# VHH binders against Uncharacterized protein MJ0119, part 2

Target 1, 224 residues: Uncharacterized protein MJ0119, of Methanocaldococcus jannaschii (q57583)
Amino acid sequence: MDSWNMKGSKMVDVNEITKYLPGFNCGACGYKRCDLFAEALLNKDVKLEDCPFLLRERFKENYEKLKEILKIKGKIKKEEKYIGVIDGYEADFLLKPLPNECSCRETLLIMDKKELKVGDYIRYRPLGCPIPHFAKIIDEYHGFYIIHVVGPSHRITGEKIEYKDVGIAIVVAFEGIVEGKVPEVGKTVKFIPKHCMMQKVHSGVVVQVEGKRVYIEGIDLKVF

## First folded at step 3 (VHH)

Design b28 (from a2 with A33Y; framework vhh_etentamig_d1)
Fold by ESMFold2-Fast, scan of step 3:
Structure b28 (fold): chain B 224 residues (1-224), chain A 123 residues (1-123)
Amino acid sequence: as target 1 above (224 residues)
Amino acid sequence: EVQLLESGGGLVQPGGSLRLSCAASGFTFSRYYMSWVRQAPGKGPEWVSGISTSGGSTYYADSVKGRFTISRDNSKNTLYLQMNSLRAEDTAVYYCAKSEYMFYDTPGLYEYRGQGTLVTVSS
């Protein structure tokens, strides 16, 4: 089978799954459209139970049908290897953004006492990274800031964005969706954040696991 | 396993009040933005209200602004919706939703819903 035939088969599979989904496109499963959730199911990025409407009595027949379809399509085990571009180290998994987010979440310790609030755009250099990062603050607790890496202003649609320069920041945690084998809480892991510009292998300790969603803590250790 | 259990729905006359509750378990409740979403008969789901992780920021759909109040108690893993000045168009099944959104300015996407609680506003 050539690549064209494989691609056509995948589109048919996405359509077959999508027609049994509720069709609300409401984002309850973390995806804006049901066809995107169908594609994520085929890629084993999410579980069928992540759509709350499929667990309702009204959709019981749809749930059973989808379970059968995914069982057939899931017989081929995808073997994945994640290799750091700069160093050639192998990671245990790729860490992807949460559904509909532009990057994995990073938790920062910022030493500069500049007044910051949720919604602010910042420029920082992670300790141990030679590249300046551009981010939006999305949450705060106990003096830590949770951010999305958004890239330089010319990559963001709209008017020029004013970035507050906070200098060096320590990345103390990452949060995202595992592509690959999900680790256990307490395990030390090697991973590549999908948004990492250098695609370097990072290391940390898994603090929280919810399905494929993980929260990893550690000073950005970048295994060499 | 994420579980959300809504309660407090019922039959109420126009202009009346109801207080909905949602008991959450199976996840770290204090770390997630929470929402209320409703679905009226024959219509798609409508986002009603959202609340930040700390409870410090609250958001409302224009249709309920000034009438409904969302709140949370992180020590009890419970979300609330106080509904005042109820109208016939508020008739719907109300769902508690665990949101992926931690962003206080972006009400929208929600990941998991419970079984829902029916609110009927009728004379």
Scores: ipSAE 0.000, ipTM 0.103, lowest interface PAE 18.5, mean pLDDT 75

Design b29 (from a2 with A33W; framework vhh_etentamig_d1)
Fold by ESMFold2-Fast, scan of step 3:
Structure b29 (fold): chain B 224 residues (1-224), chain A 123 residues (1-123)
Amino acid sequence: as target 1 above (224 residues)
Amino acid sequence: EVQLLESGGGLVQPGGSLRLSCAASGFTFSRYWMSWVRQAPGKGPEWVSGISTSGGSTYYADSVKGRFTISRDNSKNTLYLQMNSLRAEDTAVYYCAKSEYMFYDTPGLYEYRGQGTLVTVSS
């Protein structure tokens, strides 16, 4: 199978980079799969040295090949525009998952009194969104539930997952990595969560910033 | 303050066994994936093994698979590495590493490592 350069001619396809990575899919670099690390390398989110295996003697040729491939990477425009697919509004940035996670973290206020535990799978509809979401509870904090939106991971594995239907939930916060302009604490921002099925612009207030990592509260699933 | 204190290293002959321990404090140990990372003299760090929050999932580098066993005791905030069939190539300082975020479903390497414990495999 041939690998093609990305549009713009000076970037290379993620598959060409993945070819020279160790292929362990071990998570040691902070990404669940080597192809996700390859994507992150192309986006300048990580360094080759973040893979602990590439600096070893066995992989020195791979490391040199990857350095050469990345030298021909295309021009990345920092002033990129992010346009909501369904609503057509412009966002300040795209919010992507934290390293090694399947979706941005959402913090939910669940109105249902059903007993929930970390590790549970739930079905909910975000207040203001017409589409049911399927999620795994990854943490609980002050009565709020922190979740990953699940899908299509469980569908890929064929795992039989029992979802507890919690009805309507209010999305209180998002946490993730900024792609685009990094906001300042206290600012009201417009953003698109990468995992959003409608690719709709959301709004909220930035509460914490650490490099590219942001925590956003006061979520509205619409923009005026 | 996150603290990780490794112990159990020492001199062992090829084919021998060692059990490493890591005492963790300053965070909710039961909510984080834990890993062992080693650094041989003059080389960069190498990820060795990782374990999920409950201990239900374990992962190993190809170089140690079948020889090393990672485990944890959440009631004691302690991580373990049982090393069997040791080889000269296993000689390194072994570090305990905490994942960056709670409840990762895969092993991850964290920036913070403890002081390490030296394992020397030699006759």
Scores: ipSAE 0.000, ipTM 0.116, lowest interface PAE 15.8, mean pLDDT 76

Design b30 (from a2 with S52Y; framework vhh_etentamig_d1)
Fold by ESMFold2-Fast, scan of step 3:
Structure b30 (fold): chain B 224 residues (1-224), chain A 123 residues (1-123)
Amino acid sequence: as target 1 above (224 residues)
Amino acid sequence: EVQLLESGGGLVQPGGSLRLSCAASGFTFSRYAMSWVRQAPGKGPEWVSGIYTSGGSTYYADSVKGRFTISRDNSKNTLYLQMNSLRAEDTAVYYCAKSEYMFYDTPGLYEYRGQGTLVTVSS
């Protein structure tokens, strides 16, 4: 289609792309809304396969239509290398926060028996990490706590935040958006959580993949 | 503004059935995946079932597979959960959830609205 549209090549409207996207606004592609993903496709910042639904049977026709519309603009970006700052080890990918979130989601096993609720701020040291972390509890799942790492806001912004000290916690899972090659379910991977203060390579098993969104389980083991 | 209003809960004997409904408003219902999440007394939330926008793909927690059926009617902006062969362990408040993200089986990724509907399974 490139050769037949060279003379008089026309601008493709974001609305023309968005029309054929699933419309779920799910964030799995790394963008909060499908129209923002459409803009990123036109800017060559992402690929169609970053949307998990375009590869499914229900969207086969949409996928083929989008491939044809974007044929003259299809391009892959150079692969970036992710190197641990402290140890120099190479990771398979960088794990970024979900859209509009301040950190990747961590699932914690907390052995301290303090009363904790969603919305509480906590101070913990991950097993295997020498640095205390500061977090907000965003959910609870069968006795595990899902958190965002927020840092000590009372020191940075001057806001008074009371942190409950829970001591050592085991990070049992990470969730976020992949920057780099998306892994397959069941694979053992090496990754760097973007919020990690030491930028160390972590390892885990991929349990779920939806586009660029991944859920990784494993003990929070840092490699030196 | 997004609103989700659950109904259909009640007291039922083991082996009985209930049908839950969720009336949605304030968003284009047909464009969002929906889930049912429950919370038993004194426990954390548990994802129960999820359904894609068209209703063509459904997912279930292992604890309810073969007993529960999720469905939706996009023309009525309504989500349903047909619950059969109920057990005492199914006792919980059931919440209709609009997923901001498409991970149907990860609790805490859902936007809960309303008070939920209480299901009590007891003889």
Scores: ipSAE 0.000, ipTM 0.134, lowest interface PAE 16.3, mean pLDDT 76

Design b31 (from a2 with T53Y; framework vhh_etentamig_d1)
Fold by ESMFold2-Fast, scan of step 3:
Structure b31 (fold): chain B 224 residues (1-224), chain A 123 residues (1-123)
Amino acid sequence: as target 1 above (224 residues)
Amino acid sequence: EVQLLESGGGLVQPGGSLRLSCAASGFTFSRYAMSWVRQAPGKGPEWVSGISYSGGSTYYADSVKGRFTISRDNSKNTLYLQMNSLRAEDTAVYYCAKSEYMFYDTPGLYEYRGQGTLVTVSS
């Protein structure tokens, strides 16, 4: 998931790419809009050749220009900074959801005494966050609950969802895919969970690393 | 003492299906993540699939996604691997493995393995 703030920062770079794309918003590249394809190009999720129109004579100059821009952006992205919108603080990396998941995984300590099970929907307020969160329990871990943040208006199947209010929960861990420099086990890191509505810089200790997948435990989950 | 006993392997034709089972004992099965790991002849071990201790999270190697399904029955202390659309490349000894970590898909984070069950996919 992208927040509007993170999307806004990406859109500056995305607009530089998008102006040289055909602008047809036709879906032939696998994305409904050219600006989404531009974002995917910057993330290196796709290649320019995935847009069939860029290989045609009419777009020859556009294709060459895009190759130059992406080469330059590749160098710039190596030095890319992730800045918290609320904090203005720099993060070491962005934490993205695992493939095909709607948010990074959060591990919660829930003090409420009600019975909870995998598949339940909950409403909670993370300690240190002023915004209520809406989540689905996807797993359990030694008395902790692992959740996806779903939001009350996001990805609803049209069914009425009953959210169990559990009050304040302590977020003790995050799991996701690193966008940026992958940290080493044992390091204290600063990161922005991509699903965070305030795009606030969080901190924690890296407990596990496998490729770009990391598990981070919070000693202080927020940087003021 | 931790014990893992795999079964269900055998000879199957390409496109066929097999269901593997792993009977676990000597530990509180419901408190540990479990994985399936395979080793093809002459090759190193390859992680295949992992499942959280509750069964709420499952993970698959790209080579088996959409074809294999991992599941568990904590009341019976049993781990399963449903294998569909089998290919010659799936030929291997399949091992049940106990994992203590959140990353169910990392080879080498397994503390215990069983003796394995042989799966041969051939015409």
Scores: ipSAE 0.000, ipTM 0.334, lowest interface PAE 12.1, mean pLDDT 76

Design b32 (from a2 with T53W; framework vhh_etentamig_d1)
Fold by ESMFold2-Fast, scan of step 3:
Structure b32 (fold): chain B 224 residues (1-224), chain A 123 residues (1-123)
Amino acid sequence: as target 1 above (224 residues)
Amino acid sequence: EVQLLESGGGLVQPGGSLRLSCAASGFTFSRYAMSWVRQAPGKGPEWVSGISWSGGSTYYADSVKGRFTISRDNSKNTLYLQMNSLRAEDTAVYYCAKSEYMFYDTPGLYEYRGQGTLVTVSS
């Protein structure tokens, strides 16, 4: 239904958009629900291509209908610039947490032989970072640990948590939502993890892209 | 060939509980994130819950959070959904779904297979 406001402007209802979206509420577009993504589409804050499902054969008719409803034409978008605070280097994009998560996901290679399990809290210093980090282990794969950063060393959280000190860890991968230009699989990229206390530019190779959600592998040296 | 076989559905009264199972074959189950997706009659599919390949991370749609619990047993290649405090609005065919990529916890970016299992919540 075409709706009108008091000014006489034609409006498209959020429900008219939402009914053609996949309805999975999966968060890959950067919004935790499809109806929130529909609102963002109407506000021109996001692109249809930010939903990874709409680009698949199964949703081809939905994608075409949504393009028609939104009257999407080529639009000149001003390129955003992301500058690292410490070094002044330019990044291709910011990497923000997955919806409802407290930080981007980091995958760690931990040198310490201490027995660790999912749910443990750890204290570590990333190789190439002068600041100790505090994290919760959320997953594990072949000796690699996937973590959320819950509190950097200079942040006072007020929580009484006991952390297992694991010393130096190598950050081998990051996962999160892109804020800015979405990269292609296989490309080397520069990015700033939003949870990074120093807002330092990192580099890595993109190994997976699903809408705005990306998985990037590389050594966390934070030196460019 | 990827095969997912759901079971455990049935008729249950409002406020009741059901435990769904999904037997997986044709891929290395322990290396893929898994999800539960439901489809009510005449409606589109709704993602319900997701679990990482190891079981270390779980995710839930707002409509089921606090009532449903997803889990997995990688030694048995089986995915589970414990459903508590069931409501009439939970009536749907429930499908289990495999992630498209190994080792990636991307709930909702998946392919669901099999016939599903019908859950009817009615007095």
Scores: ipSAE 0.000, ipTM 0.259, lowest interface PAE 14.9, mean pLDDT 78

Design b33 (from a2 with T53R; framework vhh_etentamig_d1)
Fold by ESMFold2-Fast, scan of step 3:
Structure b33 (fold): chain B 224 residues (1-224), chain A 123 residues (1-123)
Amino acid sequence: as target 1 above (224 residues)
Amino acid sequence: EVQLLESGGGLVQPGGSLRLSCAASGFTFSRYAMSWVRQAPGKGPEWVSGISRSGGSTYYADSVKGRFTISRDNSKNTLYLQMNSLRAEDTAVYYCAKSEYMFYDTPGLYEYRGQGTLVTVSS
């Protein structure tokens, strides 16, 4: 696929871009594959800096070459606003699931003494949220559980799922892909998780940034 | 201190299979995401696959998706890569890699890699 110039004529082949990209297909830029990210670069939907590897020493020459090929001249900044549905607060960005995942990753502190393991389905109510959540445990670290919210919908497969009720859980972290301006590590941010049933603005502190992939801790389901 | 020892490489015919192993020591294996990275002759390193701390999440490069399976056994401090339907272009030194971040399973970011094991696919 080619890109278009100012007159709509074809300019650059997507393969001319892709060969200088890291090739990790890691999803941190928000795209499942590097060639899809190359298409987005040509369409001016993303920035080179959305790839976490292009700014590293190993890819310095690749980054400079890509800047030359793309000749990014004066992008007009489009202003997008993200407003929480329930409370009307403005968020800094939307947080989307990682590619091919059904929800953003939530890290939970669960006080219930039930024995839980990866693969278990749970019912919990986040502290500060009036709606019960139904989730699958996808990972565990030092007593914290990382989950995907699967919703209260019945399975299309017709298989019976047993949800272990763990009561109230504290959401201590979110992980996902930023839609909007990528924050800096250490910043306090307001965001809306795309899977949030209330579309409510959350707040937290950015702990890690890798391209468009962010990890946010110190979660509050309200803003000040 | 941190040691990653790969094994299981060798010469195999196109269409064949190999299982790579990585024995980890010098750190708490169950606390870190792990990856497989390969480097073909005359080329730069290419990330192949990644796995979360518990093994609950796995990731694959498009070039190997559907053919390779990553897994781990935390009780044995061992990482595995099952490689099926091998092609000539899979010829490379395969490295086991420890994640540079304990809380993330980012496949391209790692602190340390082992010495590698050579996989040669030829006819």
Scores: ipSAE 0.000, ipTM 0.379, lowest interface PAE 11.1, mean pLDDT 79

Design b34 (from a2 with S52T; framework vhh_etentamig_d1)
Fold by ESMFold2-Fast, scan of step 3:
Structure b34 (fold): chain B 224 residues (1-224), chain A 123 residues (1-123)
Amino acid sequence: as target 1 above (224 residues)
Amino acid sequence: EVQLLESGGGLVQPGGSLRLSCAASGFTFSRYAMSWVRQAPGKGPEWVSGITTSGGSTYYADSVKGRFTISRDNSKNTLYLQMNSLRAEDTAVYYCAKSEYMFYDTPGLYEYRGQGTLVTVSS
């Protein structure tokens, strides 16, 4: 059924696309290698705009060339609708983890910062959320803590992890990969963090965009 | 004022090695992703390699992957590029580049300001 000639033609198409991609293999598009992203583009699973570097001035010619090649080979899938499970409100997009990360990044303001360091596991309740979160501190910036929501891993793996209870924390920012329409810097957006246990619609202001990777600031959990 | 001072370039034979350094000042080095960018004669700038704020992740252009290694020393505000198995096509002025954004560890979104360091690979 599937001949060597068909397989060779597919490889030629993948190579034709890949040579115009940045070649960074950085994972920012959601794929670990540029050739895997090229295959996904040909399969219509992703958009060119999912590669953050193709949207920069330096890759303008590459972007236009790729756009013309893909025009010949097919159409890109349209955006999905994202609806909050608890409230039924529509979000502008779903926010997914960065490649190889277990959750979107949350930036926390924790009032009592004693005994906290990168690598610590914490238990906190986000302001405006009724569910306690279990997280690992992955970075620190001027007293803010950047975390991954890991859940209570001792309940899954049997591993004994000591979680430091920090009480209520204010989530001041989210960072992740957009699934859906990429927002513009300065816009107020509605989004669902993929790791959110309640799958509720959150809101915030987009402060940085790099392809599909976004950094969103907002201190209030809101449902529209 | 942001200052980036590149060094370590020179004339090298094909198959040789060079180590480039970039001394950074005028900003909090540890809070910015860093990159190396090169410009060959008659060509536009080409991104070569990038490194996250902590040094925990590194990225390379396909043209240099497996031959070049990017690293950083945040205690010394210094970025490095170890270049091995050099080829004639690696001939370029190499620039140290700072991420445009403090909080966002994005190696492809950058600015460069120095005169660069010239690498010439020739027999």
Scores: ipSAE 0.000, ipTM 0.161, lowest interface PAE 17.1, mean pLDDT 76

Design b36 (from a2 with S57R; framework vhh_etentamig_d1)
Fold by ESMFold2-Fast, scan of step 3:
Structure b36 (fold): chain B 224 residues (1-224), chain A 123 residues (1-123)
Amino acid sequence: as target 1 above (224 residues)
Amino acid sequence: EVQLLESGGGLVQPGGSLRLSCAASGFTFSRYAMSWVRQAPGKGPEWVSGISTSGGRTYYADSVKGRFTISRDNSKNTLYLQMNSLRAEDTAVYYCAKSEYMFYDTPGLYEYRGQGTLVTVSS
């Protein structure tokens, strides 16, 4: 089914797109080379926002030019609907873990005065959630703890993992990869963390965006 | 006055090891994610590795995973890259890079990269 003209046009399109990409070949978009990402963009397998560098100031002109080229080459796919299982509210997007991570990153304010360090396993109940969570501390910043939710699976495997019970914790931020429309910095958004046991719609303000990677500060916003 | 000073490069044989260092000054080192970026002769820059603010999370390009180890000492404002099992294709100038995002360990920021240190792997 591929004609010589179609192959030639496709190759020119790949080169035309690739010249506006950062050229880092870093794999952050999920492809080992920028030219493979360009081919995936033409095939509508990925979005421009999957490249973490295109939304930076240095690449703003590149991003605008790439949007123009991709509009000429066809229609953008319609966005999927994301609906919370327990409450039925529609979310703007699904928040997925960063590549090779077991959950989205949560930033916790822990009220308990136990001495905690990176690498510790904890048990906590998020404020506003009836389900206890089991997590590993992966980083810390100014008294906040960044964690991965690991679930009770380590207990099921029979491994002797010592979980420090910290009681109730306030989840103040989420970080992950957007599945759906990437939001702008400063926007209030509704999202479902993929690891959420209740699959509940959360709300927050977008603080940082880099490609499809977002950092969202959690807020108790009313969803109507 | 952000300054990054790379060191530790040199000539090594295939299979050898080198440890690169980056001395950082002019900013609060412990509040920023850091990366190593390399540029081989005649090629564009390639992100190699990244590390979070406290060192709790590390990331590696597929080409170096299992061979290179990134680390940091926030008390000394120093970033490290331990390179083992070096290959000819690892020949490049290696740059230390500062992230502008305090909570992100993001690859490929090099607007604050230093002068670089040359690593040559010869057979």
Scores: ipSAE 0.000, ipTM 0.264, lowest interface PAE 12.3, mean pLDDT 77

Design b37 (from a2 with S57D; framework vhh_etentamig_d1)
Fold by ESMFold2-Fast, scan of step 3:
Structure b37 (fold): chain B 224 residues (1-224), chain A 123 residues (1-123)
Amino acid sequence: as target 1 above (224 residues)
Amino acid sequence: EVQLLESGGGLVQPGGSLRLSCAASGFTFSRYAMSWVRQAPGKGPEWVSGISTSGGDTYYADSVKGRFTISRDNSKNTLYLQMNSLRAEDTAVYYCAKSEYMFYDTPGLYEYRGQGTLVTVSS
């Protein structure tokens, strides 16, 4: 399905290729504009050699760069698309929990001044999400709380758990394992946290990468 | 008083199928969007699928899309989840969930309750 977000992702790829094309918009490749030729290259409708200027001395570095980009795209098999359920937006990857953990790690800025410690259970509503979350604090770092989303355990196991209601919390980071193409540090990415009850596309900046494990920060929850 | 009672879980081999049911009472079922939520042992809740009040619109998490089918029968106050091509990672307690608001067709806004039904996918 051709959605607005899918068109946006295609345009980002088109722009990545177009910036290395000559930019003459001359029609010599059979397309009126270089961005249309870039789109045709991504669709495998044409070859780089169909642009007569890319083989000239002035553009030899551009040609090699484009050949690398298209070779990489051609070697990567079609990945299953990660599409947000409610809004239909496409994500770059699915973020899964770390091995043997019950959810991706969320880092929270909690505005309520209740006394909290590692091991406590809390109820919070993430800013930008209409659903209350039930979580266990698993770590603390300079006033930020790292949590696992556990759901309301009393409904599942029948155990008596007292949740401290902290109201609205700002989710400032996610940590987990990438399913899909691993992003580079510094990239702004779109992703679906596997534990997200609405399966919405989130955005953030990749701060740390270790193999498939990534740490993603966003000052506010940006949800697609 | 809202009551949701899940059934149909059990032990099934990888690649097998199960059909879950949820019997609803204590509210006007036809006026609420419904969802299925699962929770694997030691893991947080994962929203699986949602359905509009009429059944005309359905939504699926990417982990189950193409394998699971949600449906409802408003005349019987019953929600269903047909699960095909089951995998070990589908092992979880499955809960049916009610939208928080009457006539609200956004399936992501929900509450769930009850004991759920256990699905174990194992050889």
Scores: ipSAE 0.000, ipTM 0.140, lowest interface PAE 18.8, mean pLDDT 76

Design b39 (from a2 with G50Y; framework vhh_etentamig_d1)
Fold by ESMFold2-Fast, scan of step 3:
Structure b39 (fold): chain B 224 residues (1-224), chain A 123 residues (1-123)
Amino acid sequence: as target 1 above (224 residues)
Amino acid sequence: EVQLLESGGGLVQPGGSLRLSCAASGFTFSRYAMSWVRQAPGKGPEWVSYISTSGGSTYYADSVKGRFTISRDNSKNTLYLQMNSLRAEDTAVYYCAKSEYMFYDTPGLYEYRGQGTLVTVSS
C-alpha cells in the first residue's frame, strides 16, 4: 500500500518497507540492517530479490506486499570494470567483507600441525602469494580454519599480539558480499577480494549464493 | 536423529530476566550455527537470534537487540539465551534451531527445532 502526502505525491517511508522485511539484520543483502536495505530499495539501488529470504515460502506474503508498495524495484546502478592492478586481468566483481567484518572470510587449509583454536592470531603466506598475511581465526570446520585478514595493524598500534606462524596455507574458499554482477552457483568466476594487498584477480567456482553473499571455492595460486 | 531440548522458561515479571538452555544431540554441535526462534500465542514463528559455529558472530532481531545475549558452549553441546529487561511482548514458546547449512552460516535458516520452552512475562 502506497501512502500519499497532502500535495498529492506518493510517499513511502522506510518504516513501511522495513516492517515487511525479515528483520534478521544478517547482511546477506549487502546492508548490515534491514532498515538500511529498505532505504536502498526506496532509492532504487537494489532489488527485492537481493534479500534471499523474501522468495522463501515463509515470506511469500511479505514479498507480494513489498512488490505492491514498491512500484519499481531498484536495480544496482553502478557499472564499472574491475581490473587487477598487478595482472591487468578483468574481474567479474569485487568481493567485499560481510557487514561489520574487517575482511572477506578466507577458509584455510593449514599444512603445519601446530595446535590452533578459534581466537588465535596467525601469520601465514597464501600459496602463490609472496606477502605474509596476519589473520584471526574466527571459526573452524572439519580441520579448515576460517579467518579474517587483520593485516599488521595491531603491530602498528603497539598492541601485544602473539601471532602463531603456520607457514604456507592454501586458501580453499572465500566468502563475502559481491560488488558488481552477482554470479550463479556452479559458475567459474574472477574476482578481487577488497582486502587483497596486491589487488590481484582471483578465480574460483561459486558454490553458494544468498542474495549478494557468495561462497567461492578454489585454490588461489598467484604467479609473478 | 537431531534432538534439541529447551529448558529455562517460566513466569517472570516485566523487567525481569531468564536464561534459556538448549541441550543438543544427534549431530556434531560445534560444526553447526544455531538460532533461537520464538512463537507467541496466535502468531507465526519469529527468528530471535543466531550464533555462528564458534560464537564469533552473533545476530539479533531488532525487537531484542541490547536485551538478549546468545551464547554457546561447544564442550557441553549447549546453546544459551540470556534474556534481560523482559517485556510482555516477549511472551512466547522459545525454540532452539539448527542451521540448515553446514558451511554457510545463514541466520534465520533452521533445519529442526525441539519442543520449546514457554516464557510468560506477566505480573
Scores: ipSAE 0.000, ipTM 0.337, lowest interface PAE 12.9, mean pLDDT 78

